# Designs tried in a protein design chat: VH-VL binders against Putative dimethyl sulfoxide reductase iron-sulfur subunit B (dmsB). Part 10

Target 1, 262 residues: Putative dimethyl sulfoxide reductase iron-sulfur subunit B (dmsB), of Halobacterium salinarum (q9hr73)
Amino acid sequence: MTNYGLVIDQERCIGCQSCSLTCKQENNVPMGQFWNRVLTQGGDHVDTPSGDYPEGGDGGTLEMTYQPTACQHCENAPCVKVCPVNATYTRDDGIVEIDYDKCMGCRYCMAACPYNARVFNWDEPEHRPEDGTGDVAERPQGVVEKCTFCSHRVEDGLDPACVVNCPADARIFGDLDDDDSTVSKYIAEYDTHQLLDEKGTDPSTYYINGEMSPGRPWKSKKLESELDDDEAAKAARRRSGSVENGYDVTPHVPAETAGGDD
Key: E = the ipSAE of ESMFold2; O = the ipSAE of OpenDDE; V2 = 0.75 times the mean of E and O plus 0.25 times the DockQ between their complexes.

## First folded at step 1 (VH-VL)

Design i04 (framework fv_imsidolimab; at its last look DockQ between E and O 0.01; V2 from the best seeds 0.00; counts 0 for: pae O 15.1 > 2, placed apart)
Fold by ESMFold2, look of step 2:
Structure i04 (fold): chain C 262 residues (1-262), chain A 123 residues (1-123), chain B 112 residues (1-112)
Amino acid sequence: as target 1 above (262 residues)
Amino acid sequence: QVQLVQSGAEVKKPGASVKVSCKASGYTFTSYYMHWVRQAPRQGLEWMGIINPSGGSTRLNQKFKDRVTMTRDTSTSTVYMELSSLRSEDTAVYYCARGGYSGYDLKGYFDYWGQGTLVTVSS
Amino acid sequence: DIVMTQTPLSLSVTPGQPASISCKSSQSLLHSDGKTYLYWYLHKPGQPPQLLIYEVSNRFSGVPDRFSGSGSGTDFTLKISRVEAEDVGVYYCMQSIQLPLTFGGGTKVEIK
């Protein structure tokens, strides 16, 4: 049984917004809307650091941690439970989707989602260019939209656009029910957390903070399950950190967290 | 002032169809859901369905099978309910009622009601 | 479908005396947003129905304070502390937690 999930390595993430903008381009997201947003942890305001500024004889630290946030594709999804017309549902592969033909636009799912991952088309959606920016159909006024795990790409054997286009290789997508998948291995091997896990939504998105992972260990845009034998073998070596990979996996140590910077 | 004005009373024979209109004024027509509720003589209130006038999406009470159709005309700010294959038990007063803000709240209470349309089905 | 059961079917009340109407749902009306979607309507002769109580216990604008609602889960009560002549009509509870919306069978209140 396939159960798709996502691991985001916050130690690798540099806050570049590529995932947010690529998602918008791939999924034909209307002007002024974002399905994926990069938030900041540690500061009092969005995109502010925490800690102390370095000073003369005393060390200080400035720290920023980025939190790319979209729909968590929860296994215990409150958005599914509250939909009075069953337009929001969980697929057998764990992806939470919206049937736009059924959506009545009541936005109960937006109120129920603790991640604020859903957006609503209050006005006629505007796209530039007029034909839209991607192969995914435009959604009309009066419906709710959100991250789809790029199910249209996944069904074609491709990773989500945000995964492929992350320059820090910080995003890993795969089958949580396959112990041999990279996402499952990283959840087992690294200290991960789920956003607002005390709410009991059981998110399918996990965040690594602390020790940096090897990141996404294959270069193609394919789903991991679609790799040929050579590419799969190379990915496995990169996950293990073997020097024989020809790939040196030194954990990235952010300057702002490493005891100051001279 | 918000007003919902329904079409006049109708007398129909079994097997015919009836189409009741509900013209809205005094507010942005596409911003609120519209419901239809009926009451047969000496009977309680019965919900028939809901329409979102902005997109035209509907959800109908399955009790009516495929006999109910709800449509709207945004240019005239009018909602229509059509009931086909009429039976004597369809004799009732039919009300339109404004629901919650479209795109906000299906759980809203009905704050404005039409005056009601009596439909009589007799052989 | 959620079945709404009202009791009694009819009340005959001396003016100035209290009245109490019970409504029981076949499923909990507590929504995951923390609210309970139970409403009370009054249908007076010759008029469309009118809202009295929303979300179990909140009086709608213009509703006299002699009307009060209470209850939780599946059991709800509408009380009229002192029935007046203008209160005659049929009272209905309604749930809006899911479609189809369903009403109770009604409780006719009369002055005797």
Scores: ipSAE 0.006, ipTM 0.477, lowest interface PAE 9.7, mean pLDDT 84
Fold by ESMFold2-Fast, scan of step 1:
Structure i04 (fold): chain C 262 residues (1-262), chain A 123 residues (1-123), chain B 112 residues (1-112)
Amino acid sequence: as target 1 above (262 residues)
Amino acid sequence: QVQLVQSGAEVKKPGASVKVSCKASGYTFTSYYMHWVRQAPRQGLEWMGIINPSGGSTRLNQKFKDRVTMTRDTSTSTVYMELSSLRSEDTAVYYCARGGYSGYDLKGYFDYWGQGTLVTVSS
Amino acid sequence: DIVMTQTPLSLSVTPGQPASISCKSSQSLLHSDGKTYLYWYLHKPGQPPQLLIYEVSNRFSGVPDRFSGSGSGTDFTLKISRVEAEDVGVYYCMQSIQLPLTFGGGTKVEIK
């Protein structure tokens, strides 16, 4: 049984926003909306990395800790429980998905989500900001949306766009039920935390290295398991089309014969 | 004070269409779903469908799906139910009712109803 | 579709006497949120239906104390402790746990 999950290494994350911008390009997310936000440790959205001003005897430049935050794909998801038409549901592979044809736009799921991970697409399409890629389907109106773990990519054997295009390699995606997967090895080797774990939602997104130690390197080392991955297999999971400067620049379009629905 | 005021009685011939209106006042129109329910003579209540006035999304009872359309006008706080290809068995009183799904702010039940619109289908 | 079955079809009650109406659902109306999505409505002649009881046992605003609802799972009861002339009409149970929303067949209450 596949059970998709994500580990975010906060020590590696440099706050560059590539994950947010790549998500918008891949999924045609309109202006003013974000499925993935890069927050400071404390909850605020980050436009630029903050600078430090050394103050006397504190020993130099302080670093910001960043917390990229999107849908956590919770195992015990309150957004699923409150959906009156079962539009929000949990797939067998652990991805929390929204069936847009069933969504009534009531936004109960937004109120129930403790992560502020959901957005609503208002009902005035002629005034809707248009900032997406023309090759990707237009987003539906009058419905709630969120991070999908790029299920259209994952179903075709590719990693999510935010994982592929993170220049800091701060995101590790894979099957949590496979003890030999890179994501499982990270969870086994590092102290993990889940956002708002007291809420009991059981996120499928885990954070590591969120509290920097004064004596440790500024960047964590890659796990040995990441070096064990076949290079061709890594390349296959990263590509969806044209690649420029090592990044996927073309949104993934599922094959017509595959027929993937959002 | 919540009020739902429906349009007046209609007499239609078989095969015609009827469009019933329901004007809401006394609350935020887009914050509550609107349902349509009918009662044919000597029969019980029958749910026809629901509309979300915010986005205009609908869910219709499969029995009526091919013939019913529900719309709204947010500028006038009015919902509409149009039933096409009328048959004699469509003779009924048609009600709009405010509601949602129970369990969220206790607004999931049909707490307020319109006065009803009698639609008579005869030759 | 969830089928809602009401009994009896009708009853005649002398003023001041109690009345009881049964409602059975073809599947459980208990949601994972802990709420049971069962409602009772009264349809008086010449008036629109009105809500009496929401979520099995809660009286709606303005509903007299003589009305009470009870039950769980698939078996529900509406009781009127002492029927008054103003209580004549048809009583309906309804479920809202899944679409389509479905009503019981109705129970007509009349004064003898």
Scores: ipSAE 0.006, ipTM 0.449, lowest interface PAE 11.4, mean pLDDT 79
Fold by OpenDDE, look of step 2:
Structure i04 (fold): chain C 262 residues (1-262), chain A 123 residues (1-123), chain B 112 residues (1-112)
Amino acid sequence: as target 1 above (262 residues)
Amino acid sequence: QVQLVQSGAEVKKPGASVKVSCKASGYTFTSYYMHWVRQAPRQGLEWMGIINPSGGSTRLNQKFKDRVTMTRDTSTSTVYMELSSLRSEDTAVYYCARGGYSGYDLKGYFDYWGQGTLVTVSS
Amino acid sequence: DIVMTQTPLSLSVTPGQPASISCKSSQSLLHSDGKTYLYWYLHKPGQPPQLLIYEVSNRFSGVPDRFSGSGSGTDFTLKISRVEAEDVGVYYCMQSIQLPLTFGGGTKVEIK
């Protein structure tokens, strides 16, 4: 059975917030709300390191990493359990969604979520731009909304927008029940952790731990000089960071054979 | 063509800090990792650490964990390595070296090198 | 840390003669992706180090074909089929399968 999951390589993450913005556009996330956040692990503010930069020979270290955080699509989802009207539910493919017609705005699911991944439409939602890039309906006032792993895209055989548009190739989406999937290979090959694993939520999101290490594949294992013209062109488009240049996205392609997309 | 140009030679006293710069050109600066490697007199090459394309993450050799800071300035395409609490043993030529492309698997090779910066630590 | 051991420490070669340098790692450099993360560098006098061979046997761009790399697992060899004057320097093997990256002690190649 299909069970979708996400791997995030924190070492590749550059904190550019593209995942956050792309998600907002794709899913018509209202102004002031974010389904996908890029948190800073470091100092007191976003994009600030902890520690002190060495001055005067005192020594010191600056430390900063990024923690991309959205709905974890937990297998043991507390939000599903606490919903009094069963508006939050788990799909057959493992995606946790909200039936907005059933949602009564009680926000029990927000309290139950240890990841603070859900947002609430307190007021009539505003959207800028007015139209998103995805074929998804806007949500009304008084309901909770969150990441859907871009179920509308997944149903079309596409990867989530945040994955497709990650310029650092830090996100890998796929079927956790498929051993041949790129996501499963990453989990198998690299040290990973789940957020707040002690809570017993069993997230379907994994973060790669530890050191920058060789062999973390994404699009190509070739040297840039070994790329053919098409591959080089795709790489160039990716480097531009412009979505307008188009990404040759092939969903759920093994990292070793993947090419052209971001 | 790819060029890495490092700052000039430094003479420091023990306990001081030194900051070496590496200005990159001829390629997309924000797409490649950067490494620092040093060579002490009559010694071999020693890897100091790696910094990611954005500068938001570094991995350091544990030997230098408490004394080395690596940073990047994307506006100037420059990478910096600061070594604090200098000792005589830190006398070495320090090199920046371009690492792997961020769009591929992480490659731990150095395809282009700076010219090196001699840092002399003496009383 | 992975220990890289090079032999010999120095090599004096007559121009036109072959040279061979050995590099041994304390553990396998074969990664699960099928690649072996062993590299060779040449450090010429007065110049920065330069990449010669990547992943055991692949010549870097501009590297003459007289250079060749071979090996597997923990045992690697760099060969120069015909040593030229410009080949003088210190050769280093390096592993990148695990941090910290570690180099061999170097092999100094001189011309007789």
Scores: ipSAE 0.000, ipTM 0.460, lowest interface PAE 15.1, mean pLDDT 84
ESMFold2 (binder alone), look of step 2: mean pLDDT 91; pTM 0.925

Design i05 (framework fv_imsidolimab)
Fold by ESMFold2-Fast, scan of step 1:
Structure i05 (fold): chain C 262 residues (1-262), chain A 121 residues (1-121), chain B 112 residues (1-112)
Amino acid sequence: as target 1 above (262 residues)
Amino acid sequence: QVQLVQSGAEVKKPGASVKVSCKASGYTFTSYYMHWVRQAPRQGLEWMGIINPSGGSTRLNQKFKDRVTMTRDTSTSTVYMELSSLRSEDTAVYYCARGGKWFGELYFDYWGQGTLVTVSS
Amino acid sequence: DIVMTQTPLSLSVTPGQPASISCKSSQSLLHSDGKTYLYWYLHKPGQPPQLLIYEVSNRFSGVPDRFSGSGSGTDFTLKISRVEAEDVGVYYCMQSIQLPLTFGGGTKVEIK
């Protein structure tokens, strides 16, 4: 039984965006939408003094890391549970798919996804380009879409486009249930981190060598309750990779920050 | 031009079923949602449900769930609303209405002329 | 279900006089996408209902400038700056932020 998963090595990831651009080309993703985003994180010095910062600077070099974020293909997916027409479902191989013929476009799955990994097609369908998108279908209108682990490629025995075209070789894809697979060996060898592990969604995407991976040094940060509304919204978007161009992609911001009824 | 043409008036006995049709023309039938809305005498408008003509999927108002069926025929660009177990309180004008190109645009830009369904003993 | 409440129940206006109709929802109609899912329809005698205003304040194609919509959150207003004979009918507000779609009770506008 196959159970597809992905490991992302954050130390290898150089933030070049090739995975995002390759995904758009392979899957004919419309202008303004992203199924796969590369995020950046900044960190504070562990012993940052309380009080005013010294004049003339931010106090030094920040440790930077990159966090590519797309659909996590969760084994316990909230998006599957909330779909009123059973359009979104988990395949036997672990891939979370959307049956576009069943999708009503209600977007309950978008609200339920803690990773902000889903987009809604507001405009007319975008037709396949004439230049080399392979057998990928036209993007449908009025439905929710997301990363598919390139199921069309995987069904042909190929890895997802973002995996094969990563110039840093920062992505490993394969069968999590095969102990001899490269992906399984990486999970066994390295300390892994899943995004929002506390949510219990059981992601099939794992991160290694990142800032929040096990064993990484603790970083000082303002608590969310201490942030003003703009800072809290920015922090939430940084965690989830939200897009702000007219889509329902503002995930975990406080109610007062989410468009305040002023 | 967009046009929605509904079937003619119906008179039914309590306990019967009625099936109302709505034929669309002047646009791509499968690109727009279709809704059914009714208005009983001396009452306001009441939403019954929505159908996606492309895949045939529906979302029905829970009030009518056990009695309403919505279907479509893409070859004739026609949607249907069937209401079973009719009661006198189901006497109303039934409208089909076009509901936008995607779920985030659920306003009724064009309406059918209405079908009067009378339920009497 | 979201409850939509309209006031007044009816209006009798002299031609050329302004009219104002209020609509209140039991919960906010503002979506996280920044849109407010509130619409106004006019049901004229002997005709099917017609769309006047979509998303609070946008006039539908062919709707005269004398019609304007405003409001936010749970409180909305439809205004007619100068009522004409052709404006006679029942006006309804509607929300589409969640299913089932629900309408206000209607406001009947008549000429004096």
Scores: ipSAE 0.006, ipTM 0.444, lowest interface PAE 11.6, mean pLDDT 76

Design i06 (from i01 with heavy chain E99S G100R Y101P Y102L D103Y F104G W105D S106Y G107V; framework fv_imsidolimab)
Fold by ESMFold2-Fast, scan of step 1:
Structure i06 (fold): chain C 262 residues (1-262), chain A 122 residues (1-122), chain B 112 residues (1-112)
Amino acid sequence: as target 1 above (262 residues)
Amino acid sequence: QVQLVQSGAEVKKPGASVKVSCKASGYTFTSYYMHWVRQAPRQGLEWMGIINPSGGSTRLNQKFKDRVTMTRDTSTSTVYMELSSLRSEDTAVYYCARSRPLYGDYVPFDYWGQGTLVTVSS
Amino acid sequence: DIVMTQTPLSLSVTPGQPASISCKSSQSLLHSDGKTYLYWYLHKPGQPPQLLIYEVSNRFSGVPDRFSGSGSGTDFTLKISRVEAEDVGVYYCMQSIQLPLTFGGGTKVEIK
């Protein structure tokens, strides 16, 4: 069985917020809420000035580190364990979902999530006219929501919107149980880490932090298997929706005859 | 096509600092790591550290940590290694060497500069 | 630090005869990613060092097929099936599984 996961390469991430805005458009997330946040860490390293020679003084530059944070889709998810009505559950493919029909709005799952990845819809969502799309349903009220790994896209063979529309190609999505998948190769070849690993939640989201592990490369690069087809693959994934200035501005709507759990 | 060209030989007094340069050409400078390796007379090769030219981050051999600084200038595709508080034991040929990042094949030190002799004497 | 030990210190070989160099590491060089982080370099007189073999047994571009690497865990061997005059120099093994990167002490190969 498929087991979906995500690698976020922090060395590639430029902090542009495209992933947050694309997620909002794709999933019709209301004003004032975000399912994906791009956290800014302070300056990283300052290059030590070279010697006391004035002409040779190469002053350092502070490096900013960005940490996109959404639902980690944990294998040992506290949010699943605390849900009194089993509205939050783990799918067979590893995606942590919320059954909105079962959700009572108690928000115990929000308190249990160490990543602060969940939002609550107090009332009917309100959107600015320019944020709306005519073909995307309003978000439900009185329930908790979070990143879904864009399961509506994934079920149709497409990558999540934040992956497709990342201009820095800092996100790799796929099947962790397929050794030939790009995401599995990245996890095998680079030092990856999980956020708050001491919490024991076992995230399905992995980060390349830009620090060199013992003897390994510092900055991840596209695998050779991706080099020939990367541009074509991005174009193909964007063709599922309307794109303006690099954004997928038309959310994916499954075909009318598509569906069914069988 | 890949070339790494280092600065010329230096003679320094004990206690001084030396700054060696390594200019890269023939490839995308920010896509490969750069290392510094030295060899003292009649001794073996000794690793000093690595720099990521893209961000400027470094990892240094603890033996040199308080004396060595590695920097780069992306506009000139040049890396620098500065060693301070020089001792007679620092007399060596200093090399820059490139590493391919890990994807498929991990290939450290696939190309080397010609070397820079640094002599530390009174 | 991982300690790399090479034997012998030097070899004098008749042209066309084989040569063998041993490299032993104080710890296994097999990583959890399935790769073994062991490399061989040649330092010829008057030239910078050059890469010969990467990841135990893979010849780098332009390296003649008379060079071969083998081994696993902590014991590795570089073989030259028939030594030529241009093979004179000092050979070094190196590990990159753990920082700091460490080299063997070197093996000097000379023509008899």
Scores: ipSAE 0.000, ipTM 0.393, lowest interface PAE 17.9, mean pLDDT 77

